# Ledger of designs, part 24: VH-VL binders against Stromal cell-derived factor 2-like protein (SDF2)

Target 1, 181 residues: Stromal cell-derived factor 2-like protein (SDF2), of Arabidopsis thaliana (Mouse-ear cress) (q93ze8)
Amino acid sequence: VEITYGSAIKLMHEKTKFRLHSHDVPYGSGSGQQSVTGFPGVVDSNSYWIVKPVPGTTEKQGDAVKSGATIRLQHMKTRKWLHSHLHASPISGNLEVSCFGDDTNSDTGDHWKLIIEGSGKTWKQDQRVRLQHIDTSGYLHSHDKKYQRIAGGQQEVCGIREKKADNIWLAAEGVYLPLNE
Short names: E, the ipSAE of ESMFold2; O, the ipSAE of ESMFold2 at other seeds; V2, 0.75 times the mean of E and O plus 0.25 times the DockQ between their complexes.

## First folded at step 12 (VH-VL; framework fv_acimtamig)

Design n5 (from k1 with heavy chain D99E; at its last look DockQ between E and O 0.89; V2 from the best seeds 0.00; counts 0 for: pae E 2.3 > 2)
Fold by ESMFold2, look of step 12:
Structure n5 (fold): chain C 181 residues (1-181), chain A 120 residues (1-120), chain B 106 residues (1-106)
Amino acid sequence: as target 1 above (181 residues)
Amino acid sequence: QVQLVQSGAEVKKPGESLKVSCKASGYTFTDYYMHWVRQAPGQGLEWMGIINPDSGYTSYAQKFQGRVTMTRDTSTSTVYMELSSLRSEDTAVYYCARESYNVGWYEDYWGQGTLVTVSS
Amino acid sequence: SYVLTQPSSVSVAPGQTATISCGGHNIGSKSVHWYQQRPGQSPVLVIYYDSDRPSGIPERFSGSNSGNTATLTISGTQAMDEADYYCQVWDYSSDVFGGGTKLTVL
């Protein structure tokens, strides 16, 4: 199944099986922006991300997402954009990944390049992909480093510039909008 | 053999602008962030900002916001720093400095420095 | 707005151990880096991540960081170690440098 613009999907970290997660809990210091973590459970309403094009581009709802496309990911429940910037992440000191903005407030810190591993031309469910942040050049990354156990052992999500096995993600559960023909 | 080679010393008057170049060699230019740091005579190091040469994305120290502009030319592997509306307090040696590879938030290689003198 | 405080100068006899402090609120929770600047030269990284040495830096350079104080230690101090030393952290979105310490070897 194709991932199309407008689809609401979970992104599963291939190695740990944790899903990309956020909620209205800011980082305790540094940016103070909404935290982004890896969540261990499969059933979680805070792990849905809506695939959106960059404003002013030709992509429309239902179009396939091509390899190399620049996209935004909107957190479904809070309406904030998956974001990164030149701030140190709390646990590892890598690039901080956060949620920022709202339905009408988005900037280049919300832009991610979709990189499909292998020969695929368009993004499909369970395909191995990376998300490279445009401004920082960091890959969306996670690892077995947990925030305090208060939140059920959620994992740090950050950006790093080196390609590693730990920055491979899969589109997993979701509501996939039908492909335009 | 990483090298950061900066443009030569300059003498400026208050109100003018300066523009310092920093040419990188010996590594993949777009793989590393670049910092600019200045040092007034007899004083310590003062951070001015950072650029990602891959995207051109910049972040500036609050003190310099509105006066500093950092740019790059990937075809020549060169970073530029421009400081406008110069004052005598801007007299300093200006350094470019390469960020560590994995974004460790430290500067592993420094340019030779560019002395800019602002005198009235 | 985060501030790192260093003594202006430190003097040691040749062969003795030099200790250069870097004070900051809760600096032990941060990664501290150290630079050596000889007269008329650019800074050179000598310690990163509190205690790690770059390739080519002698083992007599060491570092530690706990509580409110990070420390650069130079054992068996030599005349060539006479320089200014700066501590540095990245405070979320900004480089912060200490004021520098002039090491004199007498």
Scores: ipSAE 0.615, ipTM 0.874, lowest interface PAE 2.3, mean pLDDT 92
Fold by ESMFold2 at other seeds, look of step 12:
Structure n5 (fold): chain C 181 residues (1-181), chain A 120 residues (1-120), chain B 106 residues (1-106)
Amino acid sequence: as target 1 above (181 residues)
Amino acid sequence: QVQLVQSGAEVKKPGESLKVSCKASGYTFTDYYMHWVRQAPGQGLEWMGIINPDSGYTSYAQKFQGRVTMTRDTSTSTVYMELSSLRSEDTAVYYCARESYNVGWYEDYWGQGTLVTVSS
Amino acid sequence: SYVLTQPSSVSVAPGQTATISCGGHNIGSKSVHWYQQRPGQSPVLVIYYDSDRPSGIPERFSGSNSGNTATLTISGTQAMDEADYYCQVWDYSSDVFGGGTKLTVL
């Protein structure tokens, strides 16, 4: 199944099986922006992300997402954008990943390059992918380092500039919009 | 060998601007962030900001926000730091310093420094 | 903003062990890095991540970090170790340096 612009998907961390998650709870330190974590459960309404093009491009809903494309990921429930910047992440001190903005406010900190592992030319379910942040050059990353207090059992999600096995993600559950021509 | 070679010493008057260059060699320029740090005579080290040479993205220390601009030229492997509206307290040695390969938030190699004197 | 506190000076005899402290609130939860600056020279990294040594730094340089204090330790101190030493952390979005410690070898 093709991943198209407009699809609302869960992103699963390959090694730990945790899904990319957010909700309207800010980080207690760092930027103070909305937290992004890895969530252990499959049934979670806060793990849906809408695949969106960068403003000013010609990509439309239903278009395939090409390898190397720059995209945005909008958190479905809070309408904020998956974001990164030069702040230390709370547990490991890597690059902080947060949610920021809203439907009408987005900046380059919301831009991620889709990198498909292997020979695929367009993003499909079952493909191993990385998301590299444009501003920081950090790969979306997670690991078996967990929050204890407010998000007990949830994993830290951060950015790291090195390619590692722990920055591989897969499209999981979702509403996949049909492919255009 | 990693080398960071900075432009020569400058003498400026209050109200002018300075622009220091830092040419990198011996490594892949776009793989590492670059910091700027200054040191007033007889004083400690003061961080000014950081640039990602890959994207040109910058983040500045609050004290310098609005006065500092950091840029790069990837074709010459050079970063630049411009500080405007100079004051006598801006007299310092200005260093470029390379961020660690993985973002470890430390400076593993430093340039030779550029003395900038601001005097009437 | 976050503050790192260092003694202004430390004196040791040649061959003795020098210890340079770096105080900060809950600094043990941060990664501490150390730089040596010899007179008239640029800073040089001597310790990163509290206790790791870059290639080319002698084994007599070591570091530790717990609670509210990080420490740089120089064993077998030599005249060439006479320099200013700075501790540093990255605090959220910025570098923070300590005020520096002048090591005198007498």
Scores: ipSAE 0.612, ipTM 0.872, lowest interface PAE 2.2, mean pLDDT 92
ESMFold2 (binder alone), look of step 12: mean pLDDT 94; pTM 0.958

Design n6 (from k1 with light chain Y49E W90Y Y92W; at its last look DockQ between E and O 0.92; V2 from the best seeds 0.00; counts 0 for: pae O 2.3 > 2)
Fold by ESMFold2, look of step 12:
Structure n6 (fold): chain C 181 residues (1-181), chain A 120 residues (1-120), chain B 106 residues (1-106)
Amino acid sequence: as target 1 above (181 residues)
Amino acid sequence: QVQLVQSGAEVKKPGESLKVSCKASGYTFTDYYMHWVRQAPGQGLEWMGIINPDSGYTSYAQKFQGRVTMTRDTSTSTVYMELSSLRSEDTAVYYCARDSYNVGWYEDYWGQGTLVTVSS
Amino acid sequence: SYVLTQPSSVSVAPGQTATISCGGHNIGSKSVHWYQQRPGQSPVLVIYEDSDRPSGIPERFSGSNSGNTATLTISGTQAMDEADYYCQVYDWSSDVFGGGTKLTVL
């Protein structure tokens, strides 16, 4: 299934099978922005992310997402954008990944380059991809390092500049809008 | 061999601006963040900010926000730091320093330093 | 803002062990890095991530970090180790350096 702009998807970390998750719990230290974690279960309303284009581009709802496109990911329940910046992440001291902004406020810290592993030209369900943050050059990353306080058993999600197996993600469950083409 | 070669010493008057260059060699320029750190005579090290040469994205120490601008030219592997509205307290040696590859938040290689003297 | 506190000076005889402290609130939860600055020279990284040595730094340099104190230890101190030493952390969005410690080898 084709991933289109406007689709609401879960992003599964390939190695650990945890889904990208957020909720109204700020990081206890550092930026104080809304936390982003890996969640172990498949049934979770806080793991949906809406695929959005960057403002001022020609892409619209229902268009396929091309390899190399710069996108935004909006957390469906809180309406905040997947975000990164030059702040240290809480567990590993890598790049902090957070949720920031709202429906009307977005900045360049919300911009991610979609990189499709292999020869695919457009983003499809269960395809191996990386998300590289434009401002920091960090790849969206997770690992089997878990929080205790903000949500016990949830994994740290952060950014690192090194390509590793631990920054491969798959579009898993979701509500996929039909392809315009 | 990693080298960071900075521009030469400068003498400035209060109210002017300075622009120090830092040319990197011996590694892939866009793979590493670059810090700027200064040291007033007889004093310790003071962090000014960081730039990602890949994107040009910057983060500045609060003390310098609004006065400092960091830029880069990827074609020459050079980072620049500009400090405006100079005061005598800005007299210092200015260093560029490379962050570690996987963002360790420490300075693994340092430039030779650029002495900037602000005198009336 | 986060503060790192170092003694202003430490003196040791050649061959003795020098210990330089770096105090900070809950510094044991942070990664601490150490720099050597010889007179008239640029800083040089000697310890990173609490206890790791860069290539070319002698084994007599070691580091530890727990509780509210990080420590740089130089065993078998030599005259060439006479320098200023700075500890550093990255606190959220900024580098923080200690005030520096002048090591004198008598």
Scores: ipSAE 0.689, ipTM 0.894, lowest interface PAE 1.7, mean pLDDT 92
Fold by ESMFold2 at other seeds, look of step 12:
Structure n6 (fold): chain C 181 residues (1-181), chain A 120 residues (1-120), chain B 106 residues (1-106)
Amino acid sequence: as target 1 above (181 residues)
Amino acid sequence: QVQLVQSGAEVKKPGESLKVSCKASGYTFTDYYMHWVRQAPGQGLEWMGIINPDSGYTSYAQKFQGRVTMTRDTSTSTVYMELSSLRSEDTAVYYCARDSYNVGWYEDYWGQGTLVTVSS
Amino acid sequence: SYVLTQPSSVSVAPGQTATISCGGHNIGSKSVHWYQQRPGQSPVLVIYEDSDRPSGIPERFSGSNSGNTATLTISGTQAMDEADYYCQVYDWSSDVFGGGTKLTVL
């Protein structure tokens, strides 16, 4: 199944099986922006992300997402964008990943390059992919480092510049909009 | 092998601007962030900001927000720092310094420094 | 903003051990880095991530960090070690340097 613009998907971290998650709890340190974590359960309304094109491009709802495309990921419940910047992540001191903005406020800190591992030309469910942040050059990353208070038992999600096994993600559960003709 | 070579000393008047260059060699220029740090005569080190040479993305210390601009030219492996609206307090040696590979947030190699004197 | 406190100066006889402190609130939870600056020279990294030594830095340089204090230790201090020493952390989104400690070898 193709991932199309407008699809609402969960992104599963390949090694830990945790899903990319956010909710209206800001980081206590760092940016103070909405926290982004890895969540252990499959049943979670805060793990849906809507695939959106960058403003000013010709891509529309139902178009396939090509390998190498720059995209945005909107958190479905809070409408904020998956975001990164030159701030230290709370646990590991890597690059902080947060949610920022709203339906009408988005900047280049919300832009991620889709990198498909292997020979795939378009993004499909269960493909191994990386998301590389445009401004920082960091890959979306997670690891077995857990929060104690703000998101108890959830994993840190951060950016790192080195390609590693821990920055592989899979599109898992979701509402996959039909591919355009 | 790693080398950061900065432009030469400058004498400026208050109200002018300065632009210091830092040419990198001996490593992959776009793989490492670059810091700028200054040191007034007889004083300590003061961080000014950081640039990602890959994207050109920057973050500046609050004190310099609005006066400092950092840019790069990937074809020459060179980072630039501009400081505007100069005052006598801006008299300092200005350093470029390389961050570690996966963002260690420390400066592993430093340029030779550029003395900028602001006087009338 | 985060503050690092260093003594202004430390004096040591040749061959003795010099200790240079760097105080900060809960600094033990941060990675501390140390730079040596000889007169008229650029800073040189001598310790990173609390206790790691870059290639080419003598084994007599060591570091530790716990609680509210990080420490740079120079054993067998030599005349060439006479310099200013700065501690540094990354806090929030910026580098923070200590005020510097002048090491004098008498």
Scores: ipSAE 0.550, ipTM 0.856, lowest interface PAE 2.3, mean pLDDT 92
ESMFold2 (binder alone), look of step 12: mean pLDDT 95; pTM 0.964

## First folded at step 13 (VH-VL; framework fv_acimtamig)

Design p1 (from k1 with heavy chain S55N G56S; at its last look DockQ between E and O 0.92; V2 from the best seeds 0.00; counts 0 for: pae E 2.6 > 2)
Fold by ESMFold2 at other seeds, look of step 13:
Structure p1 (fold): chain C 181 residues (1-181), chain A 120 residues (1-120), chain B 106 residues (1-106)
Amino acid sequence: as target 1 above (181 residues)
Amino acid sequence: QVQLVQSGAEVKKPGESLKVSCKASGYTFTDYYMHWVRQAPGQGLEWMGIINPDNSYTSYAQKFQGRVTMTRDTSTSTVYMELSSLRSEDTAVYYCARDSYNVGWYEDYWGQGTLVTVSS
Amino acid sequence: SYVLTQPSSVSVAPGQTATISCGGHNIGSKSVHWYQQRPGQSPVLVIYYDSDRPSGIPERFSGSNSGNTATLTISGTQAMDEADYYCQVWDYSSDVFGGGTKLTVL
């Protein structure tokens, strides 16, 4: 099943099986922006991300997402954009990944390059991908480092410039909008 | 061998702009962020900002926001720092300094420094 | 903004141990890095992540960090160690340096 613009999907970290998650709880220090974590359960309403094009492009709802495309990921419940910047992440001191903005406020910190592992030309469900942040060049990354007090039991999600096995993600559960004819 | 080679010393007048270059060699230029740090005579180190050479994304220290511009040229593996509206307190040695490979937020290699003197 | 405080100078006799402090609120929760700047030269990284030594830095350089104080320790201090020493952290979005400590080896 093809991932199309407008689809609402969960992104599963391949190694740990945790899903990319956010909710309206800011990081306690640093940027103060909405926290992004890895969530252990499959059933979680805060793990849905809407695939959106960058403003000013010709892509529309139902179009396939090509390898190398620059996209945005909107957190479904809070309407904020998956975001990164030159801030230290809370646990590992890597690149902080947060949610920022709203339906009318988005900037280049919300832009991610889709990199499909292997020979695939368009993004499909359960395909191994990386998301490389445009501004920082960091890959969306997670690991077995967990929060203790805030978001206890959830994993840190951060950015790292090196390609590693821990920055492979899969589009898992979701509402996949039909591919345009 | 990692090397950061900066442009030569400059003498400027108040109100002018300075532009310092930093040519990198011995590593993959776009894989490492670059910091700019200055040091006034007899004073400590003062951070000015950071650039991602892969795409020219920058973040500036608040003190320099609006006066500093950092750019790069990937074809020559060179980073530039421009500081406008110069004042005498901008007299300093200006350093480029490379961040670590995986973003460690420390400066593992430094350029030789560029002395900029601002006087009438 | 975050502040790092260092003594302005430290004097030691050759062969003695030099201790250079770097004070900051809850600095023990941050990663502290140290630079040596010899007269007329650029800074050189001597310690990163509180206690790690880059390749080529002698084992007599060591570091620690807990509570509100990070410390650079130089054992068996030599004349070539005479320099300015700066501590540094990345405070979320900003590089922060201490004021520097001049080490004099008499």
Scores: ipSAE 0.591, ipTM 0.869, lowest interface PAE 2.4, mean pLDDT 92
Fold by ESMFold2, look of step 13:
Parts: C-alpha cells; sequence; structure tokens
Structure p1 (fold): chain C 181 residues (1-181), chain A 120 residues (1-120), chain B 106 residues (1-106)
C-alpha cells in the first residue's frame, strides 16, 4: 500500500517496535515545546501523523510520496508539526525532537526528507525508511532509554546525524488515502 | 589529519566589519557543526554561535544577535564568520571549532585563531 | 545566564596532583568538558562528558562531576601541564565556558 499525502499513519521504530507519539505535555526543560516520545502499545490515538507536503509545492492529497521528497508530519490530535532544532534532547543530549506550530503556523524546522531504504521510488506501508531533518541534518531516532515518570515506559525520540539501525522507521497502522491515478 | 586553517590577522577601524574564514580538511565537512568562539586579550573564551555547514542553518549567542552572520562554502569546505559595527572591545582572537561527531555539544578540534585588532 | 565558576589560579609542585574545580548550579546533571590552553596557542580538548579522555591525552588527566562541582584532576603534574584550563557545558541552546584557571607548576 502506497503512502499518499493526506494519509494518517503510525510510524513504528523498527528495532524497538515503539510508535512515534506525542501529546499535550511540554518538555520540562530545553525548548518547552510539546514532547515527542516512543509509545510501547499499538492502541494509541496519539500516534497518528498526517503526511503533508511542504508549503508552496504542487503535491496534492492522494499523490504518492516520492523517494527523497521533503515532507511535514502533522500530529493528528494536537495539529502540531513534527519538529527539530539545535537544542539538546532531555535524556541523551542528542538533537531534540518536538511538536511545534499549528494548522496555520509552520517553519523549516518542520521539514523532513524521506529516505527509502533500498531502491523503492515511492513510499509504501511496512517499507524501511529514514526521516532526515532538513535544518539539523539529524535522522529521526529512538533508543531504549525511557522516561522515568511516564507509566508504561515511553522512549526518548531524538535526532542524530549518523545513519544507524535505530533510525529506521516503518509506516504501520493508518488510514491510507487512495492514489489519485 | 583533521585541520581547521583560518585566515590571517587583520586590523580594522571602528564601524567596519570583519570576516574570518575557516577552511576544514581531513573529514567530511558537512557532517559536523562548526562553532565560533572568541577571546579578548587576557580574557576567557566567549561563544558566538554555531552553524550547520550542510545547509547554513545557524544559532547565535544573544549578545551577537543582529551583528554576526555565519556562512559556508561547501565547494571549498570553508566556514565564514562576519561581525559588523566593530568596536574596540571586539579586539580578540577568533577561533573556529568543530563540534564532536554526532553532536556532542563540545569542541573537539580548534583552528589556529585569527587576531583581529580594532583601532583607529 | 548559566554561570561556571573556576578559581583564578592553582599552584602545584612537579609530580603532585593538581585539582581544578568548576562550580555551577546542579552541574552534576550536565555534561562537562575541559580544555587546556597553553600560552599563545589554541585550546585543546582534554576531557569530555565529565570523565572521558580524547585519544592522545595522557592518563594523568581525569575528571569527575557530581552535585554542584565538576573537577579536573592532573596527577603526576609536569611542567608541560602549565596552562589555562577551561570547563564548558552546553546549556539549553548555548555554550558556556568557565572563566579559566591558570595552573602553575613550580
Amino acid sequence: as target 1 above (181 residues)
Amino acid sequence: QVQLVQSGAEVKKPGESLKVSCKASGYTFTDYYMHWVRQAPGQGLEWMGIINPDNSYTSYAQKFQGRVTMTRDTSTSTVYMELSSLRSEDTAVYYCARDSYNVGWYEDYWGQGTLVTVSS
Amino acid sequence: SYVLTQPSSVSVAPGQTATISCGGHNIGSKSVHWYQQRPGQSPVLVIYYDSDRPSGIPERFSGSNSGNTATLTISGTQAMDEADYYCQVWDYSSDVFGGGTKLTVL
């Protein structure tokens, strides 16, 4: 199944099986922006991300997402954008990943390059991909370090500049909008 | 093997701008952030800002907001720091310094420094 | 705004242990890095992440960090260790350096 612009998907960290998650709880230090974590369960309404093009492009809802495209990921429930910047992440001191903005406010810190592992030309469900942040050049990354006060043990999500096994993600559960074709 | 080679000493007048270059070699230039740090005569180290050479994304120390600009040229593996509206207190040695591999927020290699003297 | 406080100077005899402190509010929760600067030269990293040594730095350099104090320790101090020493943290979104400590070996 093709990932199209407008699809609402969960992103699963391949190594740990945790899903990219956010909710209306800001980081206690650093940016103070909305926190982004890895969530251990599959049943979670806060793990849906809407695939959006960057502003001013010709891509429309239902178009396939090409390898190498720059995209945005909007947190479905809070409407904020997956974001990164030059701040230290809370646990590991890597690049902080947060949610920022709203339906009408977005900046280049919300832009991610889709990198498809292997030779695929368009993004498909369960395909191994990386998301490289445009401003920081960091890859969306997670590891087995957990927040202490979150019941059920949510993981830190951060950015790192090195390609590693821990920055491979898969589009898992979701509502995949049909191709326009 | 890692080297950061800076441009030579300069003498400037108040109100002018300075522009220091820092040429990197011995590593993949765009994989590492670059800091700029200055040191006034007989004084300590003062951080000025950081640049991502992959795309020129920057973050500046608040003291220098509006006066400092950091740029880069990937074809020459060179980072530049420009400081405008110079004053005598801007007399210092200016260093470029590479952030560690995978962003450790410390400076693992330093340039040789560039003395900039601001005088009438 | 975050401040790192170092003594202005420390004196030791050759072969003895030098201890240079770096004070900061809750510095034990931060990663502390240390630089050596000999007269007329660029700084050189000697300790990172509180206690790690870069390749080529002698084993006599060590570091620790807890509570409100980080410490650089130089055992078996040699004349060549005479230099200024700076501690540093990344605080929020900026580099912060201590004021520096002049180590004198006599």
Scores: ipSAE 0.537, ipTM 0.847, lowest interface PAE 2.6, mean pLDDT 92
ESMFold2 (binder alone), look of step 13: mean pLDDT 95; pTM 0.963

Design p2 (from k1 with heavy chain S55T; at its last look DockQ between E and O 0.95; V2 from the best seeds 0.74)
Fold by ESMFold2, look of step 13:
Structure p2 (fold): chain C 181 residues (1-181), chain A 120 residues (1-120), chain B 106 residues (1-106)
Amino acid sequence: as target 1 above (181 residues)
Amino acid sequence: QVQLVQSGAEVKKPGESLKVSCKASGYTFTDYYMHWVRQAPGQGLEWMGIINPDTGYTSYAQKFQGRVTMTRDTSTSTVYMELSSLRSEDTAVYYCARDSYNVGWYEDYWGQGTLVTVSS
Amino acid sequence: SYVLTQPSSVSVAPGQTATISCGGHNIGSKSVHWYQQRPGQSPVLVIYYDSDRPSGIPERFSGSNSGNTATLTISGTQAMDEADYYCQVWDYSSDVFGGGTKLTVL
């Protein structure tokens, strides 16, 4: 199944099987922005992300997402954008990944390049991908480093400039908007 | 083998701007963030900001926000720091300093420094 | 802004152990880095991540960090160790340097 703009998807970290998660709990350090974590369960309404184009481009709902495209990921429940910047992440001291903005406020810190592993030209479900942050050059990354008190059992999500196995994500469960073409 | 070679000393008047260059060699220029740090005569180290040479994205210390601009030229592996509206208090040695790979938030290699003197 | 406090000077006799402190609120939860600056020279990294030593730094340089104090320790202090020493952390979105400590070897 093709991933189209407008689709609401879960992103599963390949190595740990945790899904990209957020909710209205700010980081206690760093930016103070809404926290982003890996969640261990499959049943979680806070793991849905809406695939959106960068503002002012010609991409429409239902269009396929091409390899190398710059995209935004909107957290479905809170409407904030997956975001990164030059701040230290809470556990590992890597690049902080957060949620920021709202339906009408977005900046370049919300822009991610979709990198499809292998030779695929468009993004499909269960395909191995990386998300590289445009401003910081960091890959969306997670690892088996868990919060103990806050968000207990959830794992750190951060940005890492180094390409590693722990930067591989798959589009898993979701509501996929039908392909226009 | 890692080297950061900075432009030469400058003498400026108040109200002018300065622009210091830092040429990197011995590593992949775009894989490492670059810091700028200054040191007034007889004083300690003061952080000014950081640039991602891969993209040109910057973050500046609040004290310098609005006066400092950091840029890069990937074809020459060179970062630049420009400080405007100079005052005598801006007299300092200006250093470029490389962050570690990935990001370590420390300065593993330093340039030789550029003395900038601001006097009327 | 986060503040790092260092003594302005430390004096030791040759061959003795020098300790240079770096005070900060809950600094033990942060990664502390140390730089040596000899007169007329640029800073040189001597310790990173509290206790790690870069290649080429003598084994007599060591570091520790717990509670509210990080410490740079120089055993068997030599005349060439006379320099200014700075501690540093990354706080939130910025570098923070201590005020520096002048080490003299008498």
Scores: ipSAE 0.677, ipTM 0.891, lowest interface PAE 1.9, mean pLDDT 93
Fold by ESMFold2 at other seeds, look of step 13:
Structure p2 (fold): chain C 181 residues (1-181), chain A 120 residues (1-120), chain B 106 residues (1-106)
Amino acid sequence: as target 1 above (181 residues)
Amino acid sequence: QVQLVQSGAEVKKPGESLKVSCKASGYTFTDYYMHWVRQAPGQGLEWMGIINPDTGYTSYAQKFQGRVTMTRDTSTSTVYMELSSLRSEDTAVYYCARDSYNVGWYEDYWGQGTLVTVSS
Amino acid sequence: SYVLTQPSSVSVAPGQTATISCGGHNIGSKSVHWYQQRPGQSPVLVIYYDSDRPSGIPERFSGSNSGNTATLTISGTQAMDEADYYCQVWDYSSDVFGGGTKLTVL
């Protein structure tokens, strides 16, 4: 199944099986922006992300997402954008990943390059991909480091500049909009 | 062998701008963030900002926001720091300093420093 | 903003152990890095991540960090260790340096 612009998907961390998650709980330190974590459960309404193009491009709902495309990921419930910047992440001191903005406010900190592992030309379900942040060059990353209080049992999600096995994500569950012809 | 070689000393008047260069060698230039740190005569170290040489993305210390601009040229492996609207308090040695591999938020190698004197 | 406090100077006899403190609120939860700056020279990293030593730094340099105090320790001090020493953390989105400590070896 093709991932198209407008699809609402869960992103599963390949190694740990945790899904990319957010909700209206800000980081207690650091940026104070909305926290982004890995969630252990499969049934979670806060792990849906809407695939959106960068503003001012010609891509429209139902278009396939090409390898190397710059995209945005909007958190479905809170409408904030997956975001990163030159700030230390709370547990490991890597690049902080947060949610920021709203339906009408987005900046380059919300831009991610889709990198498909292997020879695929367009993004498909269960395909191994990386998301590289445009501004920081950091890959969306997670690891077996868990929050104790604020998001107990949830994993830290951060950015890291080196390609590692822990930067691989899969589009798992979701509402996949039909591909345009 | 990692080296950061900076441009030579400068004398400036208040209101002018300065631009210091820092040429990197001995490593993959775009794999490491670069900091700029200054030191007024007889004083401590003061952080100015950081640049991602891969993309040109920057973050500046609040004190310098609006006066500092950091850029790079990947074809020459060179970063630049420009400070505008100079004051006598901007007299300092200016250092470029490389961040550690894979983001450590510390400075593992430093340039030789560039003395900039601002006097009327 | 976050503040690191160092004594302005420390004196030791050659061969003795020097300790340089770096005070900060809950600094034990941060990663502390240390730099040596000899007169007229650029800073040189001597300790990172509280206690790790870069290649080429003698084993007599060590570091610790707990509670509200990080410490640089130089055992068997030598005349060449006479320098200014700065502690540093990355606090949220910026470098923070201590004020520096001048080590004098008599």
Scores: ipSAE 0.672, ipTM 0.888, lowest interface PAE 1.9, mean pLDDT 93
ESMFold2 (binder alone), look of step 13: mean pLDDT 95; pTM 0.964

